Miniprotein binders against q9h3h3. Designs and how they scored, part 292

Target 1, 235 residues: q9h3h3
Amino acid sequence: EDGFTAEHLAAEAMAADMDPWLVFDARTTPATELDAWLAKYPPSQVTRYGDPGSPNSEPVGWIAVYGQGYSPNSGDVQGLQAAWEALQTSGRPITPGTLRQLAITHHVLSGKWLMHLAPGFKLDHAWAGIARAVVEGQLQVAKVSPRAKEGGRQVICVYTDDFTDRLGVLEADSAIRAAGIKCLLTYKPDVYTYLGIYRANRWHLCPTLYESRFQLGGSARGSRVLDRANNVELT
Below, E stands for the ipSAE of ESMFold2; O stands for the ipSAE of OpenDDE; V2 stands for 0.75 times the mean of E and O plus 0.25 times the DockQ between their complexes.

## First folded at step 23 (miniprotein)

Design hT35 (at its last look DockQ between E and O 0.87; V2 from the best seeds 0.78)
Fold by ESMFold2, look of step 23:
Structure hT35 (fold): chain B 235 residues (1-235), chain A 80 residues (1-80)
Amino acid sequence: as target 1 above (235 residues)
Amino acid sequence: SKTIEVTVTEETSPEEVAERIVKALEEGAEKVRLTAYGREAIERAWEAITIAAKRLGYRIVVTITREDGKTIYTISLEKE
């Protein structure tokens, strides 16, 4: 994937963030309403722009579930971006360590497990399992992209609040697997997203910190989690 | 079962800890345990682990636990 493709994907993500979201907020909505909401808005049927015949009549950027204990805090994103510009002009090498330090300094510590699924029953079933895990308190926040006109793969993002808390990241992986999800998961810290660090970036940084693969037995978590850049398995 | 214990603080050299990890594992230790309290010590311990992993050239397995508010990284070589 080249720089033009990455630039286009970033623009689409920004546009989706600006459009209305369909949100189930457990902090203000009874958990007993979740099943009806999931049945009304399956992600394979919710369209990006409100196509005729879809459950939504208006554009939808994201479908999201907020857990009872979720307290949103994006941190100092503007300060992060300013410090990033200063770092780039400083002549110092740009490494995963310097990005981590920027994230810590500016309190931009959230990250997410990602999974990509084609529209259809498997996507809707996976989303329902994740949404229930969020409402039940095993996960804090998740979102799923709506169906695009092209009918390409959709993404489920499952957030954690601190990518440097590696035990917490592993616990989220475990909760995803407990929901019956067996596909490949990849983990990306939000700092990489805010700084525009995508595949094929000019710094040759790997935007994926961890990869989780489902594994029958052999791991207490039901998966094998690898830090590929450092060749370390986390358990 | 030989286990090497290392306490990591905000003043600990990650490079020196990495050398201890590599030496212990190459000499046949079954495990190396790093204990760290607080964000800066925890990240220094992780930095030491990544340095050690590069020097070893083999995959290592890190078990992460929390005891009494401390983070414990337990390091071993991948078993067959």
Scores: ipSAE 0.740, ipTM 0.913, lowest interface PAE 0.6, mean pLDDT 87
Fold by OpenDDE base, look of step 23:
Structure hT35 (fold): chain B 235 residues (1-235), chain A 80 residues (1-80)
Amino acid sequence: as target 1 above (235 residues)
Amino acid sequence: SKTIEVTVTEETSPEEVAERIVKALEEGAEKVRLTAYGREAIERAWEAITIAAKRLGYRIVVTITREDGKTIYTISLEKE
């Protein structure tokens, strides 16, 4: 387990969000160019700070693919944060239901499936499968972290528009599995990130809503999705 | 009946629906099917499922489908 605190990982992710991104945008770029772009910028070789001999000479925060139907809508993040500060000051109990209601009220509904992979062929192959699924319209948007100097695992994030739409969350898991991904997946709403709610927070909130495990010969979806908070399996 | 049908509305009590789910499964129903229309009813149905899961004390399986703008939750026991 990489000894970095959840806070350190969050700070690194926020810093990466502010650096330049390598983006393939299917709204403006022909799908036929995807394979050349993937070959030019394999995630295992793209470096966070543009190291000598890397495909990138400048710092890269993320490598991303936008689908044809992708519309960036982050909602009212500032209003969400203000309401969260007021809630903390009120001393009212904070529950997962409270955060869900805040997210709905401020339209901050995005969430993501996360997978962590070691640098190398398996990562690049996984990313290529996800990128194709995005360009083909089975997924809306995905991003992958570049290679760090220290090595470690890279993360692929596959987004959904609404973490409260359980069926949409499940459909994205199915599309990821159809792309040949067999590793463990965890689903996290972005509202938890915007509010600084990480593992071991003072409210005992779990930022991971769902866990997906690959299963051979099981459900038609090729995975089991567990709601960890309620001990409910979703199919 | 092997399948028990329950319609959930915005006025439906999640606790009452949860009680019906638990009773149906304890009486040997193979499935419980909840039908909900609209965001509030869909969430009330889900809340009922979570209450029922806690009362049962074991993992349940929920299939989610969408038909004619309605959300359908089909609840069953985990097959060993």
Scores: ipSAE 0.750, ipTM 0.914, lowest interface PAE 0.4, mean pLDDT 90
ESMFold2 (binder alone), look of step 23: mean pLDDT 84; pTM 0.815

Design hT36 (at its last look DockQ between E and O 0.88; V2 from the best seeds 0.76)
Fold by OpenDDE base, look of step 23:
Structure hT36 (fold): chain B 235 residues (1-235), chain A 80 residues (1-80)
Amino acid sequence: as target 1 above (235 residues)
Amino acid sequence: SKTIEVTVTEETSPEEVAERIVKALEEGAEKVRLTAYGREAIERAWQAITIAAKRLGYRIVVTIEREDGKTIYTISLEKE
């Protein structure tokens, strides 16, 4: 298992953000067209580099769905990065609280639930469920990685506007579960991505704030959400 | 009462609230309910919960509810 370093996966994700996206925008496209769009661009068939016989002839970074209420607000990422460099130079202790405060100060509050799935029917079905939930207004925005040449797992990202709003994070988990998703979910703030904070970083910061595990017959949400840093179960 | 209620304000010490949570649960309360008004109080309530969780040394369960202008945290022990 060529364990792609968390750094490699992040570099690939950043490179993918710069390539063209296949987008269904519910603000401009009727919801009735979603099924045809999903059939045209199943994420298991869309290739990262536009391989022969794929639905895309050109490179695709991401496949995305934007909901009616979606408003792109990335905050001040440049100011965040500058403040982060200054903080590192200062030699001050860096904690999860420090990162939270930086994120708030620079309005970089977005975060995402992540699920990793092998290419195939299960991925395409999961994506279709998420895409419908976005178009129906249960979720704001989601994206899925295209198929890599090596056939590795694809990632679905479901965004929330504020990683500090714990209830909003839980509501998104509930909507994902309602869409029929049963796999493990992990929640990561975008601030950790913008600052290059990955697994096994020198500051011992965990970039994953929450884990969601599917549970039958338990909570009304159909999952257990664990705050990993504090050992608190959220319901 | 099996449920202890605590109102958290912007002036409330997270450490003091944490002490109340721990004491209530150790004294056999089934639940502790924190009511917080506004963003600062919500965060102070959460800080109190995390301090309490650390002091207890075992996993706690927290339910979050939002009503008009307030957030309610309901804290309980994980039922085996």
Scores: ipSAE 0.700, ipTM 0.895, lowest interface PAE 0.5, mean pLDDT 90
Fold by ESMFold2, look of step 23:
Structure hT36 (fold): chain B 235 residues (1-235), chain A 80 residues (1-80)
Amino acid sequence: as target 1 above (235 residues)
Amino acid sequence: SKTIEVTVTEETSPEEVAERIVKALEEGAEKVRLTAYGREAIERAWQAITIAAKRLGYRIVVTIEREDGKTIYTISLEKE
């Protein structure tokens, strides 16, 4: 538990969010520059704190690609956090429905598909495929963690703009699969991240809404997407 | 071949729709189709689906489509 607690993970995530990001922004950068940028900054080689010999000399919190249609809007996060604090002291039930309503009320609707990969060719190749899908307009925005410690897994986050729009979430899964990604994906709304609600939380909330597993045949999406809590498959 | 169609609105009872889903599938309907417009109706339809899944005790498969601004959930039992 020490060093891997929810509080430790939240603090590390906050620090990364506040450090500089390496961003390819398709809104201002020609698509023809993407391949060179990917080659210069492979996520397996970009270090969290700018280690000697890495392509970055300064700390990097995240490596990100913004699509041409990306419109940054995190919503009313401060209002969300205040309402969450009030809800916890109210004695009212805390349920997935309550979290959904808070997210809607405060316009914190984004969510993300996540994949975890070890540093190396597979990670860099997966990231390149995702980045190209973003620049080509099949996905809106994605980020990948830098290398923080030798041999540790890194995460690619592929964002959607409204976790309550299940068709949009499925379409993002399809675009990820079309980019050649075959690993397990999990989907988490950003509301859970902003409130510090992880899988081992005291309210027994399940922040992972869906799992996606690569599947050939029978499905136009190339994957099986499951809401395991409710035992429902989405297609 | 048999498809049961239900329109879900922001006033619709998710519990009543769930009962219709379960009854239809247990009576041998191939599919149940829920049509919903707007965020609240779409969530009520999903609530009905999750209630039905719990009552059936089997995994159900939901195809999600959009037509003319409406969300369509097409529900069937997983083929074993």
Scores: ipSAE 0.735, ipTM 0.910, lowest interface PAE 0.7, mean pLDDT 88
ESMFold2 (binder alone), look of step 23: mean pLDDT 85; pTM 0.822

Design hT4 (at its last look DockQ between E and O 0.86; V2 from the best seeds 0.79)
Fold by OpenDDE base, look of step 23:
Structure hT4 (fold): chain B 235 residues (1-235), chain A 80 residues (1-80)
Amino acid sequence: as target 1 above (235 residues)
Amino acid sequence: SKTIEVTVTEETSPEEVAERIVKALKEGAEKVRLTAYGREAIERAWEAITIAAKRLGHRIVVVIEREDGKTIYTISLEKE
């Protein structure tokens, strides 16, 4: 268990969001160039700060792939944050339902499947599979963290447009599984990130809505998706 | 195997639907099928499922399908 607090990991992720990204944009770049781009910037070799001998000389926050149908829509994050501050001041009870309603009201509906992998061939192969799925239109957008100096696990994030659309969340899981990914996946809405709601928060809110486990010979999706809050298996 | 069908609307009580789900599954129905049209009905159907899951005290399996603007939830008990 990497001894970093959930707050430290969040601060690192926010700092990474502000640094330059290495992006393959399928809206402007031919799909035929993807393999050359993947070979040039393998996530296991791209370094966070542009270390000597890395493919990047400058700091890189994320490596990302945008699909042809990708439209960045973050919604009203500022209005969401203001409403969240007002809610905290009101002393009203805060529930997962409250956060869902805030997210809907301010159109902050994005969420992501997360996978954590050690640097190396398995990570680069996983990323290549995800990147192809994005360029082929089975997924909208994905990003992967660069290699840290300390090593540790890298994270791949695969986004969906609406965390309240359970079927869309399941379809993204299926596409990830079809790309050959067999590791544990966790799904988190972005609203939890924007509001600073991490593990062990004072409201006892779980920022992970779903967990996906790979299963051989099981559901047509090749995984079991668990709603952790309700103890419901989705298929 | 007995399938119970329930249509969920914007006026449908999630508690009443939850009671129907729990009763049907306890009486040996293999599946309960909820049909919902529109966002509000979909959320009411989901609320009913979560209430039913809590009352049953064990994991349930939900298949989600979308067809012709409707969402269909097919609920069953987890097979051992």
Scores: ipSAE 0.746, ipTM 0.916, lowest interface PAE 0.4, mean pLDDT 90
Fold by ESMFold2, look of step 23:
Structure hT4 (fold): chain B 235 residues (1-235), chain A 80 residues (1-80)
Amino acid sequence: as target 1 above (235 residues)
Amino acid sequence: SKTIEVTVTEETSPEEVAERIVKALKEGAEKVRLTAYGREAIERAWEAITIAAKRLGHRIVVVIEREDGKTIYTISLEKE
């Protein structure tokens, strides 16, 4: 699509990041309170701006669950952005490898598995499974968007702390599948988000590293994880 | 089964390793195993895998394991 769509999504993401979040923090909240919290704040009913009839009276940017071992670390994002500008003015080629090295150099290594679901029971059930996996220590941190429009899809993001740790990325996929999630997952490193690199970018970079598809039978992992750009299956 | 073993270091050429992967698989090796310790070696090994995948023109499967702090990439051609 065009720059209007990408610019609108980026601006909305920034606004959501700056608005209040609804957080269940396992580091400070007993696990026995999780079920009540999930029932109070189902993502299909929590509204972006606090609509009448919502469980929330004020705007909510994200609904999140922090695991017991969650340690926030965005890395050197400003240094990353400065180095990116310098790279663009150099004669050096811009490739997936140079982006990966830039992320490593500036310690901006987080990434996320993403799933998109329509509002309703399926979304709320999927989120509950993910939230439980986080509180139980199988995943580190996850968030889900609130409902912003009738019938619009919402997103669940399940974070990993190092996209270059491919075994860790696969282990997160496995934990998501073990929580009963059968839909398509896509994996995106945060470096692409911080640099504003989206699907229709001038460098032909692909911000999605992996796709995960649920697989019935025959596989111990329970899914098929594919790097389509390089035509490599990871297992 | 026939398995070709390659140790990858921070000074290893990804292009050289890619050539070894392609040659081994085309000559009938069932698997190629890359062992790498440390971030730089691990990333060089992955780069080699992506180069090899493009040269082969056929999807490859990479089994990823960790043993005593080392990363092991076991590479084979996709079975139909």
Scores: ipSAE 0.777, ipTM 0.927, lowest interface PAE 0.6, mean pLDDT 88
ESMFold2 (binder alone), look of step 23: mean pLDDT 84; pTM 0.819

Design hT5 (at its last look DockQ between E and O 0.85; V2 from the best seeds 0.80)
Fold by ESMFold2, look of step 23:
Structure hT5 (fold): chain B 235 residues (1-235), chain A 80 residues (1-80)
Amino acid sequence: as target 1 above (235 residues)
Amino acid sequence: SKTIEVTVTEETSPEEVAERIVKALKEGAEKVRLTAYGREAIERAWEAITIAAKRLGHRIIVTIEREDGKTIYTISLSKE
């Protein structure tokens, strides 16, 4: 149920990439300005198309925060897509392992923790906590979708630079939990996004690698992280 | 308790390591520790873990650490 909803939102979010983004860039903007920026652009009030009464008069695809150490990372997406076409026509098995190897070969290694929240205080509070963690250096980059006209759930994406660096993925989960976030998180490598691979795909691939659930006590990270497809718990 | 230690390299068969993991855990080892250096070895170790998890038919717990520039995967059965 929630897996289908998350994948729908991820596909729609790709379409939003072409519109302008509202960005707080810690590399060029003093950290002391963050609180004012968060107050000006709460994600529950920033509308996708610039509705009357919203703080934005123009369309906004994403609201984003770039950390001090953020480096735009772009692998060989064209090469990845060509290799994917070749793989599909080759007759070779298509597995999570072959997708991972394609991502490695073409340097398309980024991925993201996702959380879905209804518009309102809880969303704005969660975003503020994530944005502060990014500016303080615990996370590298995050974005949140704007308010849709129909008012559905919004998504916060917290990026990591290498989904095969599983310790780094767990450290990002820990930083999210340290920001006080208790909701379900799911992790998806960007390679699945670039190849258009969703939950209900013909190869039975699972684009969500990990699920993180808040766990009070018993864990240094404050969460239980599960790879459901392989039935592996990561610690 | 007993911990079985395996070094994984870029030449290591993930299927062979998976069989060692499964055998050790079924025979009562509490942990299997895989040590890998470099991207290819790390991914072969992870592949071995996923094969082992499928063969065991039980959830496994994998603790991930870095030690002296190497990635350490410590594997145990989840008793639940």
Scores: ipSAE 0.774, ipTM 0.926, lowest interface PAE 0.6, mean pLDDT 88
Fold by OpenDDE base, look of step 23:
Structure hT5 (fold): chain B 235 residues (1-235), chain A 80 residues (1-80)
Amino acid sequence: as target 1 above (235 residues)
Amino acid sequence: SKTIEVTVTEETSPEEVAERIVKALKEGAEKVRLTAYGREAIERAWEAITIAAKRLGHRIIVTIEREDGKTIYTISLSKE
């Protein structure tokens, strides 16, 4: 069940990337308009297909906020995919190190902290906190999935520019925690998504590099970040 | 508290550094500090940490600091 749900969620996410986005761009829109935009498009009420009575009349793939320093750079995804196919054909062992080298070579370095929340006040409040942190420059970019017809969990994605920069990954976790988020976070590089590497894949690769757990009175960062593959706690 | 310091370069073997980490922690060092300059050395240092973690069989705690173009990893054993 958990493996099929991860592939299904990834396919839904890829389909949603092709639909129109509701975007607050801090590069072109004054920060003072953020609260009005958040009130107009609460993610718990924005529907994937523009259902009657929703704030959106048309389909929405994602709701996103872009920070002042945001620059879209996806790297060479096509070259990455070609190199991945060649590697599979070669019969060479595939390791997390192999994927890291492919990602570096093709400049596909983006990754994201993920949180899954039920529709409602807690989701809208979490999103508002993240959106403020993006507009204030503590985070670069974030997106949240709209409400599905079936009322499933919505996902907030908070991006970092380089999943190989462990300090940058930790700084983003700290900023998310400072925004008042206390739920479990998981970190996934985008390279794993582009290569179709999900849970229970044939190579036994874990697509989740880090797990963040909120901790009261602990480290200065307010969380514990665990590298599960290596059994290393980052602080 | 005895802290062992190791400088990692682009020529440093991750396996050798891992052996030093494991030895230091087994000998009762409270902390091992790795200093790495540049992307390649930073990655070699991390590889050494992951090798050391596997060899120890215990959870390790790593703090990451960046100062003056260097990355400093401070390694200790988890008390849990």
Scores: ipSAE 0.788, ipTM 0.933, lowest interface PAE 0.4, mean pLDDT 90
ESMFold2 (binder alone), look of step 23: mean pLDDT 83; pTM 0.804

Design hT6 (at its last look DockQ between E and O 0.79; V2 from the best seeds 0.74)
Fold by ESMFold2, look of step 23:
Structure hT6 (fold): chain B 235 residues (1-235), chain A 80 residues (1-80)
Amino acid sequence: as target 1 above (235 residues)
Amino acid sequence: SETIEVTVTEETSPEEVAERIVKALEEGAEKVRLTAYGREAIERAWEAIIIAAKRLGHRIVVTIEREDGKTIYTISLKKE
């Protein structure tokens, strides 16, 4: 039954990626238009399928904001996938280090901080803060899922350009906290997504590299970040 | 006030650096600073930190800074 559910979730995720996105692109749109756009398309009210009464009449896969410096480039994903297949048949051990090297070799270095929130004011407020941080240049690109079901949680993804750059990942966490975000964040490299490596994978790889927990007033960063696989605290 | 400085290169043994981190902190140093240039040295320094963390019962915290193209890891014991 869980296998059946996993196949349905994968198909739904693929459909979302393929459906139209609602995008605020700071590279071509003045920053002064952001407030109106956010008011028109709050993620708690933009429906996945264009339900009656929502601001969108057609399906929406994602709502996204691109910063002025954003350059869309996923790297050599096809070469990555081919090298991954070759690695699996080679007899070489598959480790986090092997994955990191594949990602470096094929320039598939992006990753994302994730947060999950229920529809409503907190979600819309969090998204607005993230979107402003992107347009102001503190973050590079972010997206949020539309509302799919009543009471269903939605996800905000905040991207970074190089998951192997620990300082850059921590700087993004700090920018998220500066936008007023207090919930748990987890960080996942895109390489795991492109290779279909999930939480319960046969190689025992951990796709979540970091966890960030809000820390009220007690640190310069505003959070405690843990390297999850190695149990090392970063401040 | 005591800070122990260690430079990490591509040829540096992560195990030996970890021993230096553990020894310094157990002997009362406030901080150990690792300086690394380039991707391989940076990862080797992080490997040393992982080893030291295990030896110290995961009682360390790490800050990361970048200065003049180098990465600086500063390691200290968690307070209490």
Scores: ipSAE 0.709, ipTM 0.901, lowest interface PAE 0.9, mean pLDDT 87
Fold by OpenDDE base, look of step 23:
Structure hT6 (fold): chain B 235 residues (1-235), chain A 80 residues (1-80)
Amino acid sequence: as target 1 above (235 residues)
Amino acid sequence: SETIEVTVTEETSPEEVAERIVKALEEGAEKVRLTAYGREAIERAWEAIIIAAKRLGHRIVVTIEREDGKTIYTISLKKE
């Protein structure tokens, strides 16, 4: 198992961000067209490089759905990166609190729930459920990775505007669960991605803040969300 | 079942709130409810919860509710 390093996966994700996206924008496109768009571009069949016989002839970085309330705000990523370099040079201790403060200062507050699924019906069905929840206004924005040439798991990312708003993070988990998603979810702030902070980093920072596990008959949310760093269960 | 209520302000010490949480739960309170007004108080309340969780040594369960500019944290010990 060529264990793709967390660095390799991140480099691939950054490269994919620069390629064309297949987007359904609910701000400009009627919700009634969503089902036809989903049928045209099922994530299990859309290929990263536009392989022969795929729905796409050109490279696709991501397939995305934007909700009616979606406003892209990436904050000051350049200022964040400069402050991070200065912090590393200073030799000051780096903690999760340090990263939170940097994120707040530079308005880089976005985060995402992540799910990894094998290509096929389960992925396409999960994506359709998420896309509908975005168009219905239960979620703001989501994206899914296209099928890689080598296969492997595809990732669905469901965004929240503020990773420091714990309730908003929990509400997004609830909406994902309401869409019928039962797999493991992990929540990651985008600040960790922009700063190149992956698993097994030299600062021992965990880029995953929360883990959500599906639970039948338990909490009203249909899941258990765990703050892994602090051993706190959120409901 | 006894619920202990604590209001958290921007001037409230997270350590003092944490001590109150720990004491209440160790004395057999079923729940501790923190009410926080505004962003700073919300974060202080969360810091108190984290300190309390560390001191207790067991997993705690936190319910989060938002009402008209206040956040309410309801804290309990995880029933095994």
Scores: ipSAE 0.744, ipTM 0.920, lowest interface PAE 0.4, mean pLDDT 90
ESMFold2 (binder alone), look of step 23: mean pLDDT 85; pTM 0.825

